# VH-VL binders against q9nrl2r1430to1533, part 246

Target 1, 104 residues: q9nrl2r1430to1533
Amino acid sequence: GGVHELSAFEQLVVELVRHDDSWPFLKLVSKIQVPDYYDIIKKPIALNIIREKVNKCEYKLASEFIDDIELMFSNCFEYNPRNTSEAKAGTRLQAFFHIQAQKL
Short names: E, the ipSAE of ESMFold2; O, the ipSAE of OpenDDE; V2, 0.75 times the mean of E and O plus 0.25 times the DockQ between their complexes.

## First folded at step 17 (VH-VL)

Design g5b5 (framework fv_iluzanebart; at its last look DockQ between E and O 0.59; V2 from the best seeds 0.63)
Fold by OpenDDE, look of step 18:
Structure g5b5 (fold): chain C 104 residues (1-104), chain A 124 residues (1-124), chain B 107 residues (1-107)
Amino acid sequence: as target 1 above (104 residues)
Amino acid sequence: EVQLVQSGAEVKKPGESLKISCKGSGYTFDDHWIGWVRQMPGKGLEWMGMIYPGDSDTYYSPSFQGQVTISADKSISTAYLQWSSLKASDTAMYFCARQTFEFESGYYEYFDYWGQGTLVTVSS
Amino acid sequence: EIVMTQSPATLSVSPGERATLSCRASQSVSSYLAWFQQKPGQAPRLLIYDASTRATGIPARFSGSGSGTEFTLTISSLQPEDFAVYYCQQYDNWPYTFGQGTKVDIK
């Protein structure tokens, strides 16, 4: 990042990161802690990666940005059972995202 | 431009405490692991540990667990390595390094940028 | 921990000649292998990551190959500025570990 006004994508990512339920999504799942994660999840993604793409202006369409965010949640729900803290956090964060995404 | 700038050389005595720093710039500091590597005089490189500034998640190498403390202040994009009580054997060059991520040919996380190093000399 | 073993300890090569450096892992590290160059008084510089991908700004004469437990760094035609110590490093399993290094000096 640099010294500039935040775009809509940048602002939304900041809000997602600051959310209390962002902890499962701040960075890629560590295969050290979860050895089988990447055997199951084939398109891993996290907020730090999404922010990087935003900073590099890789998203030309809002739909592309939204797709990556939804992929992030999809991965969470695919790997984590619904009763896990991760899945519960993901559910809440996704709801928050859907509200904020209306501004895009 | 990504840069890691480390604090200056230190000359200490055994038993003294020390905290050295590594400041990142040119990228989002919160989003990349910062690692610390020791290089004793005339020797090779040793991973000490790494920290994710975004949530302060930290890993220590078993050899350094309990020997040092790694921390970060993301408000000033700075990572730290500290000793509560230095030993002569802590004399070494210490490097910090940033981890990045790669997506093109798989998902890899490797260390691409390094600080210039901080020389720590501990002697009576 | 995964032990990385480099060979030879010292490689004497004449300018313009091919240099071949080996790195062996005690267990498979897949392609999570990097090569670094270090000159006296300097920080390590990333040359190769993911076993075979050349880092940005690294001359084409540097190439990496291998996977699993056997890796090779090749310098096709050694230049004067290439005389240095080279380290391999695995980042597949924590703790991450370096090889002992190979010193490439002038023959």
Scores: ipSAE 0.673, ipTM 0.906, lowest interface PAE 0.7, mean pLDDT 95
Fold by ESMFold2-Fast, scan of step 17:
Structure g5b5 (fold): chain C 104 residues (1-104), chain A 124 residues (1-124), chain B 107 residues (1-107)
Amino acid sequence: as target 1 above (104 residues)
Amino acid sequence: EVQLVQSGAEVKKPGESLKISCKGSGYTFDDHWIGWVRQMPGKGLEWMGMIYPGDSDTYYSPSFQGQVTISADKSISTAYLQWSSLKASDTAMYFCARQTFEFESGYYEYFDYWGQGTLVTVSS
Amino acid sequence: EIVMTQSPATLSVSPGERATLSCRASQSVSSYLAWFQQKPGQAPRLLIYDASTRATGIPARFSGSGSGTEFTLTISSLQPEDFAVYYCQQYDNWPYTFGQGTKVDIK
């Protein structure tokens, strides 16, 4: 990515973090809180990791950035039953992401 | 350069309150857990608790639950450790440490950078 | 809580010799184990994480091994600056716990 794309990734991550529905996604799911999470989810990811990858210029293509965000949502829906607060927050945040990602 | 800078040494009397600080710089403060570790004079290290500044999620070690309060102010990249009423047994060096993460080969949460320590002396 | 036990409490070694430090966990911690070095008046310094991975800037003479409940830190060809207290720490389960430390000294 160019300077345009790097700025766009950073801006989008900041908007996601600031969104009311970001709370399940800010950091990796804790083994203390959810002991069986890592038995089910084999590719864990969270917004703090994605932000670090953006800041270290590790995304070479917009598709790589989008794939990591989509993996985060996919993990949420795989682990959490549909009627949970986590899954509902994920559904709303994913919709917000899809609108914002059109700018990439 | 990642750096954690702690507040200066404190000399207090039993019953007094105290709040010490740990300021992070050189990284995104909100995105890393900050842990607190006690070291009594001539003794080893013990985990007290940790906080995630981004959402203020906090875990305490059972032996420190109710004895201290851990907090953070992300607007100034600073974590705090607080006592409402100090005891002579609180005399110790207190360290803060930053957590890092690695998940490609497994789920790893280890602490890589440490503050210089804050010496707290509680005596009559 | 997981209890970490280090041995020996004190190890006397001459410069150029090999030092081997042991750490035992009361239950399996997989490979979620770190080793720290602490010199008098200083903060702990990360040496090894994930049982065997050296932290950035740590000399090759430091190596870690083990998994589950038995771990070792080896310092080959001990240098004068290596005389310090060494701590193991598990981060598999909360609360995170340290061993009591092994003092590596000259004498």
Scores: ipSAE 0.722, ipTM 0.898, lowest interface PAE 0.9, mean pLDDT 91
Fold by ESMFold2, look of step 18:
Structure g5b5 (fold): chain C 104 residues (1-104), chain A 124 residues (1-124), chain B 107 residues (1-107)
Amino acid sequence: as target 1 above (104 residues)
Amino acid sequence: EVQLVQSGAEVKKPGESLKISCKGSGYTFDDHWIGWVRQMPGKGLEWMGMIYPGDSDTYYSPSFQGQVTISADKSISTAYLQWSSLKASDTAMYFCARQTFEFESGYYEYFDYWGQGTLVTVSS
Amino acid sequence: EIVMTQSPATLSVSPGERATLSCRASQSVSSYLAWFQQKPGQAPRLLIYDASTRATGIPARFSGSGSGTEFTLTISSLQPEDFAVYYCQQYDNWPYTFGQGTKVDIK
């Protein structure tokens, strides 16, 4: 991770947040709305946390950044059945991410 | 530098409406919960509610549900606390606070930055 | 709602002495506990989060310990600027709740 890569991480996170299918991923899943989520998902993560880690230069390698993004999608598919709105949004956003990640 | 700047002190009569503000700067406003805390004269601190400006998701503590409205305008990085009809018992100091997270030992969301407070006085 | 109870209500301490403040939760909050300092006319200031981790810029004389339902804030050598009210707060689940406060006064 150099300065050019950190700027690319920032831009990619901005593009993910702006995407119409980002809504399940903007913030950590609410214990109030989904009481069993944290019994099932042991490494929770969301776009706001990833953006904070980028802003604070917490990612040393591009692979670390990519791993957090992929963890975010993996959590979605682990918790949500494939026919749910959340899983469908995750599939579309992940496809978009793979296209945008070519810039890294 | 993270800052939360609140609107100035208010003197109101019972029955009047009021909207006070909390403007955030020095961070990504959309990405952090903003909470409101009441401190009645000579008393401790009470959470009222919180909002996520990125999608306007909002939670209220039960004793404040229906008593106030919490909102945000992310285009100007500002959160609001609003009464449609003030009561004398609403006389208090009101603080806003920003939630953040810790990276070293997991994902902890805790409130780390506070506004300076807005004194609201409701008297006839 | 999780009730947080602090003791003592008031603690009279001479400068240079140790102050020990207690906070009890009505049910386990794991380590999701913060301590705040509030001086007259000011907003609360975060001292400790995660029960024992000092926030950035907080002097080493402040330390926190505990987990579950019992928590302690210790000020190892009280300084003149430490006379204030101290609050614990749980953030394990909504609504988040504060203790009623412990006032640390000059003896």
Scores: ipSAE 0.617, ipTM 0.878, lowest interface PAE 1.5, mean pLDDT 91
ESMFold2 (binder alone), look of step 18: mean pLDDT 90; pTM 0.918

Design g5b50 (framework fv_iluzanebart)
Fold by ESMFold2-Fast, scan of step 17:
Parts: C-alpha cells; structure tokens; sequence
Structure g5b50 (fold): chain C 104 residues (1-104), chain A 124 residues (1-124), chain B 107 residues (1-107)
C-alpha cells in the first residue's frame, strides 16, 4: 500500500496526529491531572479513539467521522479559555481539518 | 492479532540494575496506555504504573513511585520497566497489559490484552 | 486509594454447581469494575468489564452484576476448567486497585 491506497479517513487522521497542534488531542484528558474535566465534558473523545474507530470500520458515513472530530474540537473550546495554548492549538488544527475535510 | 511479548526470566543479585521489556504488535502501539503489574510469589496483583507511548506520559502508583522507572520506545513498539538497584523484595512475576477504550463512553477503562509475564528472582 | 475486598477467600464448588464471588469497594466506583481469571502459571485473562459486559470469547456461564460499591461474579454450571483465582479491579480512580482474589477449588 502506497499513500493513494489509504482510506480518506485514515489519511486525514494520520495528518491530524502528525500536525504540530495535535498535542492536546492525542489522547483523553487525564482525570488525574485535570479532575474537573469530566464534570464539564460529558462526551470525551480524542484522536486515538477516532483512529481506532477508523481502523475497525466503525464510521459508515463521512458525516459520522466529521461529527466525532468536531465533537473533539467543541470539547476543547468548551473546557479551555480562549487565550490558552490548548484553545489556540485547537483553533489552528480545526482550520486545517476544515480544509482537508472538503475532500470527503 | 494483538499481542504483548515480554522479555525472558531474570536471576539477579541485590544491588544490580535491570530493565525488562514488553513489545506490542497487531495494533497502533502509540495509541494505547501500557500498564505494569507486579505479582509477588503466592500473592495477588498490584498496579505499578502506566505509560502512554505516543507522548511518554506516565503515572506511578504511590507505593511504586521512586522504586522503578517506566519508559517506552515507540519506534520499536516496546515498553520498559527498570530498577537502578534491585532488592530481594523485588522478587516477583511482572506483567504488562494494554488499556483499551469503551467506544460508547469514550473513556480509557480496562486492560484487555496481557503479556505472558517476566519472572524476576533477586537472591544473594 | 480505593481498597477492593473480595469474599470468600476460597470457594469449593462441585462441577455443574453455581459459584458466586463478591467484590466490595471502599467507595463508589460506579460501573468501572473488571473481573479477571488467573490459572496457575498464566497471565490474568479479562472476563468482565464495565461490571457486567462479557469480554470477547468469554463463555455465557460467566456473568457480572452490581454497581457503586457491591459487585458479584457468577459462574453458572461450573466447569473443571474454571478452577482458578478470580480478581476484581476498579478503574474509576488512580491508582487502579485489585481485590486480593478468590480461589475457586473444584471438589
């Protein structure tokens, strides 16, 4: 398998993971480090969970995949104040996602 | 298939250093926490700590903090458990285990696949 | 640290009979509880997670129930291969903690 043989969802998740601004999104927010996160965020998600769902063919429609990515960004902006490094990284990564998602 | 393969049995003397390994295959190694569990001879299971290989984030159980070092090399899909100076009380079976997701809730939750164990014997 | 207490320490059951194992948490762990089986010389094997969900490949005779602080593992129609030590484990809070184990002996 060349790069052109990867699924569209697989290619996009790989690009998101490799992006410089992916660090807040690689894995679930730690309850140990951020104990109030799960009191505020009721549908947590992260890129590793989305990638596993892609690998297990859990997304039947592009809209389902896009909804999970958008939920991830929505959670970021709900929890993190606008001026934080997390919110700034989320804003840039979301813009990158919107450009790439036009191909889906 | 998902598999965790641990390094072979070790026989050491008190004061010696040791590093044992756990190699993952059949899944995206960087995307799952790897935990380490101790089982002393004839005793139950104890969580020691865990590492996320993708960014090397680590948590230690309070009773193991400062006693061991957990690390990972994602380029070879391998996690490590290390002692700088072994004690006779470190004699035990050591297991590694992979944490997985509940896709409905989104939480990291349970450990589904386990390595076969590494027996470490420390005696004078 | 959440303390997990299992009872009884040892349970002797004849093949074909039902075995009931208890696990109590010192504080609520909601449904974040797993059950593991360990046979002599082997790694632990996941049986149940989320208190009541059977892991892939686990026979239907194994069932889990409970929430909060009181949990039960039931093995209906116990088979000779079910001789093992059983551990409960909470994953609600760090550090994750195991019970001390219940040994199931076949009479």
Amino acid sequence: as target 1 above (104 residues)
Amino acid sequence: EVQLVQSGAEVKKPGESLKISCKGSGYTFDDHWIGWVRQMPGKGLEWMGMIYPGDSDTYYSPSFQGQVTISADKSISTAYLQWSSLKASDTAMYFCARQTFDFESGYYEYFDYWGQGTLVTVSS
Amino acid sequence: EIVMTQSPATLSVSPGERATLSCRASQSVSSFLAWFQQKPGQAPRLLIYDASTRATGIPARFSGSGSGTEFTLTISSLQPEDFAVYYCQQYDNWPYTFGQGTKVDIK
Scores: ipSAE 0.542, ipTM 0.869, lowest interface PAE 1.9, mean pLDDT 90

Design g5b51 (framework fv_iluzanebart)
Fold by ESMFold2-Fast, scan of step 17:
Structure g5b51 (fold): chain C 104 residues (1-104), chain A 124 residues (1-124), chain B 107 residues (1-107)
Amino acid sequence: as target 1 above (104 residues)
Amino acid sequence: EVQLVQSGAEVKKPGESLKISCKGSGYTFDDHWIGWVRQMPGKGLEWMGMIYPGDSDTYYSPSFQGQVTISADKSISTAYLQWSSLKASDTAMYFCARQTFDFSSGYYEYFDYWGQGTLVTVSS
Amino acid sequence: EIVMTQSPATLSVSPGERATLSCRASQSVSSDLAWFQQKPGQAPRLLIYDASTRATGIPARFSGSGSGTEFTLTISSLQPEDFAVYYCQQYDNWPYTFGQGTKVDIK
């Protein structure tokens, strides 16, 4: 169970990282480039943080992993207006995630 | 175990080019910022810049903008610091350092592991 | 850029004594402050991050406190291996900046 789930989470994160629409999500949003981000978003997260949590066995349930990925998308849509490249990338990557997550 | 291993000491003349390296192991190299720090003989520490190997995003300290190039090759888990033309004032120890994550703190930019340093001596 | 100022430049103490080192920021850095120890010929070693959180493997005699612009590092019972230079570093805003260092020397 737990070892197989860890492998499945790592595989899914790798697939997300490799996706063309992952660029807004690879690392935490830069305070240097986007100084108001951390005033608006109180629970920042990104794929590099999620991958590290997977590697350190921080997820006990698939639902916890899914919640962190969904938080990442929720933050994207909260901060970025609908017509931005970030929001559009997030919409497509979230759809991809939902399809892949069915296999978890 | 997390390790950063830097290339060996260099002795150069003014005007020569140089590229030093910092190889990471024991973690996902692509997912952590790598910073470069200069320490001139008998002086303190100075941030030069940093790179995110996963997408090659790079920040330079204003004092080092245009003086050095920071790059990374994620296929071999190695970051680089490069000079096109060395000056005597570049004589220093150069350290690389890795950003870490503490999931309890919420935002993470502190650097936990450091390379052993590369001594660069530039003299005529 | 945020200027970090450490005091004193040199602190002379005997083994077993308490050492208190100060670090001041020119503007608020919240709690985004780290303390590093550096011994001659060695790389810096992380002691404290987030102003007060001790890094893994760091002895309990090291403690950090403060927020905003004023920070302290305390070594409660100085051991012979603690004689070193100590640097504070802010990571609240880029460029990240270090203090000039405080040398903890034997009295």
Scores: ipSAE 0.471, ipTM 0.865, lowest interface PAE 2.6, mean pLDDT 91

Design g5b52 (framework fv_iluzanebart; at its last look DockQ between E and O 0.62; V2 from the best seeds 0.00; counts 0 for: pae E 2.1 > 2)
Fold by OpenDDE, look of step 18:
Structure g5b52 (fold): chain C 104 residues (1-104), chain A 124 residues (1-124), chain B 107 residues (1-107)
Amino acid sequence: as target 1 above (104 residues)
Amino acid sequence: EVQLVQSGAEVKKPGESLKISCKGSGYTFDDHWIGWVRQMPGKGLEWMGMIYPGDSDTYYSPSFQGQVTISADKSISTAYLQWSSLKASDTAMYFCARQTFDFSSGYYEYFDYWGQGTLVTVSS
Amino acid sequence: EIVMTQSPATLSVSPGERATLSCRASQSVSDYLAWFQQKPGQAPRLLIYDASTRATGIPARFSGSGSGTEFTLTISSLQPEDFAVYYCQQYDNWPYTFGQGTKVDIK
């Protein structure tokens, strides 16, 4: 592929994906591993989906992009108790996101 | 344009090892599951397994668990299917395929793009 | 695993005729059902996904219907290029599974 300049949204998603605490968020939760996940979470989302939306220019406003990222974290905290590795990772990643989002 | 390009035909003997490849392009390779499907001569299609290149999470169909290894190298957008010791019964066409997802609804969906297939022939 | 059963095994029809292919799931797969067309020496080609949505570039003569455990692929008027093997496949539950295929040949 060719080299092209990343947008602010693209760059932020790349940074989120590369973060050590991104593992719970790289892809949608598997129904096989977590059978009840989709009974609880009604608006599933993950970084791969967000990246796809960025690539397709689905976000017209920064607020829309931020809303999806926050939804991703909200889902994590809704399903996972505070003491889980997922929730702890989410807490750290969200803090990172809030710092990086200031550039938007 | 999304494409999956598979490695060329293989002619092997029983007991030999083999690793075939599937290279994706035209999309973010890390973000889509890649599956492998077997089709024995004159037979139907069989799911073997799938891998998520982003984290190498892998699922195998029960019939293929322990029989093959599915892996990926996301640095070169390539998924692999390999055997440690081929059998004559492994003679088949092997397809790779990409799973799409609905980015609006947030659900994984169907396998929309397929490789051209790799013919593996195992005989004495 | 979910067993997908297609019928008939072979369907002989004349050009211009309507073809109706059936696919049954051993348990509900909701609408997570795809139809593929395969010709000799070629990879499967996606025709229908989500039970009833036609894939991009697929002629309007192809249509899918059904939900749960019963599904149908209809070819309203067979064209010469439509003679092939057709597979249904569920992607609701792992392991994903195909039907055994229906061969549509010339009467």
Scores: ipSAE 0.803, ipTM 0.927, lowest interface PAE 0.6, mean pLDDT 95
Fold by ESMFold2-Fast, scan of step 17:
Structure g5b52 (fold): chain C 104 residues (1-104), chain A 124 residues (1-124), chain B 107 residues (1-107)
Amino acid sequence: as target 1 above (104 residues)
Amino acid sequence: EVQLVQSGAEVKKPGESLKISCKGSGYTFDDHWIGWVRQMPGKGLEWMGMIYPGDSDTYYSPSFQGQVTISADKSISTAYLQWSSLKASDTAMYFCARQTFDFSSGYYEYFDYWGQGTLVTVSS
Amino acid sequence: EIVMTQSPATLSVSPGERATLSCRASQSVSDYLAWFQQKPGQAPRLLIYDASTRATGIPARFSGSGSGTEFTLTISSLQPEDFAVYYCQQYDNWPYTFGQGTKVDIK
């Protein structure tokens, strides 16, 4: 058997990635598409980076993992006006995250 | 171990179609951009484009826009480069490369692993 | 697009000698610059990324420096296996662009 048992953090990231509202968060915001993003957002992050950090065992505490997920949502709400598709997706995905994070 | 394995050499005639592949293993394929680079005989390296397999987002270099199609099938961890109608000027070595991250600097995205290359020869 | 210019086109050095390769960008690329080594018949190999960070497994004799528009790759004590073409590449702006390469010949 080559079955890899997923960590709690990996399982939660998988659930976030599979969520319909994950599309703004799968990868870093494109500098090509959104050139002013990096002038406004000083600590960019996305689900692919968080998953890589999980795989590299960079998170030692649940609080560190939760902080990175919350940073991702905070960046979304800072850059995107509340009436945008991005902000609305972020609101729904953050609510889903808070329910799932109760398991941590 | 991270590996990118490309399909074998191709010998084609002008006007024929071709699809070459780049299969990733040893990492989460969906989470890393895959780029394609052309190297014409005796020449340097040229970026053609790149794809994010997780959502199929794709960028082409201006000189390759409309000349080739880049695609990916994440179910088999494979990216593709395709020509609808080959020209003799497409004779070249084609490389795929994957993007990674530098966590110490934050999020710097650079290309670390490369496939072995696919030689495409187009002649009558 | 950002044009990357490398100099010299060819550098001939003796084993043990210091080799210095230059790369210039037509506009600032901050530190989003990589150096690659390519030997005949092989794929490019990443040496340096973020202008000055050595990739895993790369010997300490390779070092990168610079930021903005002027970059240098230094090989402090050239070994026979360092015969190759070296390319710089910016990844600050799309399209990503390579320099034309510097060929290092060992005398």
Scores: ipSAE 0.705, ipTM 0.892, lowest interface PAE 1.2, mean pLDDT 90
Fold by ESMFold2, look of step 18:
Structure g5b52 (fold): chain C 104 residues (1-104), chain A 124 residues (1-124), chain B 107 residues (1-107)
Amino acid sequence: as target 1 above (104 residues)
Amino acid sequence: EVQLVQSGAEVKKPGESLKISCKGSGYTFDDHWIGWVRQMPGKGLEWMGMIYPGDSDTYYSPSFQGQVTISADKSISTAYLQWSSLKASDTAMYFCARQTFDFSSGYYEYFDYWGQGTLVTVSS
Amino acid sequence: EIVMTQSPATLSVSPGERATLSCRASQSVSDYLAWFQQKPGQAPRLLIYDASTRATGIPARFSGSGSGTEFTLTISSLQPEDFAVYYCQQYDNWPYTFGQGTKVDIK
């Protein structure tokens, strides 16, 4: 989109990063800590990458931005069992994202 | 434009402490790994470790674990490398480097921006 | 840790000629291989990442190839400013490691 859409995307990413449940999503998952992650997740993504794409105007449509955010959550739910801290944080942050997207 | 500016050259004696800095600008400092690379006189390049300023997650190469401390202060966009007690063998050029992203790749961990280097000389 | 071995140690090439530098990994690093140039008195400069992708602003005469354990940097028409030491570096597994370098001398 336009400059106003990119500003809105930046605001949403900032709100996601500041959220207490952002900790699993700030950066790409470590191969050292999670050796099999990249055997399972073929399209890894994280908030730092999404913010960089916003900064470089890589999103042409709002749907592309939303798709990356939802990909981030779906990766979390695909890799992590439902009762893990990561999956619970993902559920709460995703709910927060839907609320913030409506407000802006 | 991305810039990494390192602190100035140091002349120290064995046993002294030292903290050198790498200040990033022109990008979101919190979102990129910063690594430290040593180059001993006449030698090649060696990764020492790296830090993610956003959450302070830190990795050290085994030969440097316990030998140095890597830290960051994201409020002033600065990464640090420090010694509690320098040795003559610590005489080297030290570079900081920043991770960049490639959106066409499925793995975004390569380093392309470098500081100018900090020469540390340790002699009695 | 993954050992990166470069050859030759020194390469003497006339301007306008092709230079070929080799890098070998002790185990597969897939395509997670970068090439750096370091000129005297300067910081390293990224040339190639992901084995074959040229970094922004790098002249077309620099190209990278290879995958797994065997990698090559080619300078298709050597220029006087290409006098430098060249390093390969793997970033597949921590700790990331450099090769020992290949010095390219202009004959």
Scores: ipSAE 0.543, ipTM 0.869, lowest interface PAE 2.1, mean pLDDT 91
ESMFold2 (binder alone), look of step 18: mean pLDDT 91; pTM 0.927

Design g5b53 (framework fv_iluzanebart)
Fold by ESMFold2-Fast, scan of step 17:
Structure g5b53 (fold): chain C 104 residues (1-104), chain A 124 residues (1-124), chain B 107 residues (1-107)
Amino acid sequence: as target 1 above (104 residues)
Amino acid sequence: EVQLVQSGAEVKKPGESLKISCKGSGYTFDDHWIGWVRQMPGKGLEWMGMIYPGDSDTYYSPSFQGQVTISADKSISTAYLQWSSLKASDTAMYFCARQTFDFESGYYEYFDYWGQGTLVTVSS
Amino acid sequence: EIVMTQSPATLSVSPGERATLSCRASQSVSYYLAWFQQKPGQAPRLLIYDASTRATGIPARFSGSGSGTEFTLTISSLQPEDFAVYYCQQYDNWPYTFGQGTKVDIK
């Protein structure tokens, strides 16, 4: 890895965070608002955790970064029925991610 | 370096309004919950509430709901605690603290960095 | 809300001795428990998180143990700078709650 690889991951995370459909993914799902979430989702993750991992150089391969982003979407679709605002936002943001990830 | 820097000491009269601040630096401010903790003179620590600056999601402890307002301005990396009308019983040290997470567990867990505190004295 | 109860309220020990502090939760908090040290005029300092993990820079003489409702902080060989108030705090359920504190005093 190197500084240019970290810059690419950081740029992509910033674009995801700024996207209108990022709201379900900015931070971990609240146990206060969604008490059963952590009974169903065993590997929770969110954009803030991914960004900190980028900043701390935790990703050695682009595939590791992509896997964490895909886990985030997978968790969304596992917990949320397809007709929910969360699932719809996740579908649109994932499509945006797939286009941007071609740059990695 | 991660720092939380709070505004200076305040001396106020009952009925006055007040807004104190907590400015974060050395990390991505929008990505961490900021909590507020009260410590009355000679007493222990009490959670008041917390805010996530990235989306302004806010939780209050039941004892503080309606008593204070917590807000944040992410453009200047600053969280706020405010009173519309101070009481003598609000005399206390107020701390802000940053919540962090463990990458392995992925769960928001503990508060790692704390501001130096803001002493608020309310007396007639 | 989850009530955190610390005992003893005050612990008097001599330098070099072992100090053992207790924290009890009114219901299970799993391992989501932190210990803080506070010296007069200072902000709290994180010592232990996840019941037993030492925070960065914390000396090895500090150790935490426990899960569920019963937790212990141990200082194996108390140094002069360790005389302070110690708080436990659960972060499993909102509202987050602190114990009332244990003051570690010089004997």
Scores: ipSAE 0.652, ipTM 0.890, lowest interface PAE 1.4, mean pLDDT 91

Design g5b54 (framework fv_iluzanebart)
Fold by ESMFold2-Fast, scan of step 17:
Structure g5b54 (fold): chain C 104 residues (1-104), chain A 124 residues (1-124), chain B 107 residues (1-107)
Amino acid sequence: as target 1 above (104 residues)
Amino acid sequence: EVQLVQSGAEVKKPGESLKISCKGSGYTFDDHWIGWVRQMPGKGLEWMGMIYPGDSDTYYSPSFQGQVTISADKSISTAYLQWSSLKASDTAMYFCARQTFDFESGYYEYFDYWGQGTLVTVSS
Amino acid sequence: EIVMTQSPATLSVSPGERATLSCRASQSVRSYLAWFQQKPGQAPRLLIYDASTRATGIPARFSGSGSGTEFTLTISSLQPEDFAVYYCQQYDNWPYTFGQGTKVDIK
C-alpha cells in the first residue's frame, strides 16, 4: 500500500488550468469560431490534450512535456497578433509556466 | 475504464419538464466535450448539441436550439439534457457521447465512448 | 448544413463475403469522417475515425477509405456479429451530421 500522489507533470498542468490566463488554452481552438486556424497552425495542441498525454504516461522525459507546452504558446503567438487578449494571456501564462517548470 | 452512465427510462406527459443525466468516469471529465444525440423510434441518429464541462462552452444544432438545454456539473462529472415542456415528438432514445482527440497532433476530434441511452416516452 | 447520404439503404450479404458501404457528403468534409456500428437496443460503437483510422479493438476486417465527399467502409470477410446498421458522421463543420444508415442483413 502506498500514498497516491499526483505526478509533477499533472500538478503543473493543474496549476496552468487554474490560472486566470488559461482560457485560450483549455481546449483546441474551435473550427466553428475560428475556421482558418487549422490552415495556419499545423501542430495544434491544448492543455486538455497535454493532460491526457500525462495521464497516459506518454511523456518519457521532462523535455518532451516542456516541448508540448512551448508548442502551445508558439502556436498562440503565431496565430494571434501581439495586441490581442489571447496573445497577452499567452505571454503571462508562459511566464508563469517558466517559474513553475523549475520544479521539474 | 472510461464509462458514460445515463439515467433510467422516463415516461412523461406532454407539457411536463424533464432533465436526464450522463455521468462520466475513468477520465478527466472537464477535458472532453460531451455530445447529445437523438434517435427517434425506427430512425437514424441526430446530433443535438455538445458542452465542454471545463468552461461550459455549449453548441446546439440549429434544429434543437431553444428546444432543449444542455448543461453540466463538473463537481459530480455529470452532463444534463433538459426540456421545459415535452411534446409527443420528443419520444426517442437519447445518447450521450464523449469527444476525444487524435493524440499525436490534437488535430482531429471525434466521439469514442457512448452512454447506454435513455429512453424517453411522451404520451397522453 | 452538410447532408450525408449513405447507399445502399440495405445490403444483403452472406457470411464470408465482402461488404462495401458508401457515404457521400454534400460538400467536402476533408477527412473528418467517422463510421459507427449499431445493433438493436445498443449504443453506437465507433469503428473508424479520420476516414481511415481504425478505432482501438476494432477487427482488421473493417477498413475505411476516401476523402472530400466520397467515403467507403469495407468489411472484407463478413462475420455473423457484423449484421448491424452502419452510420457515417462528419465532424468537419457544425452542426455535425449523420448519414441515414445502411442496414447489413444476412442473405
Scores: ipSAE 0.649, ipTM 0.875, lowest interface PAE 1.2, mean pLDDT 90

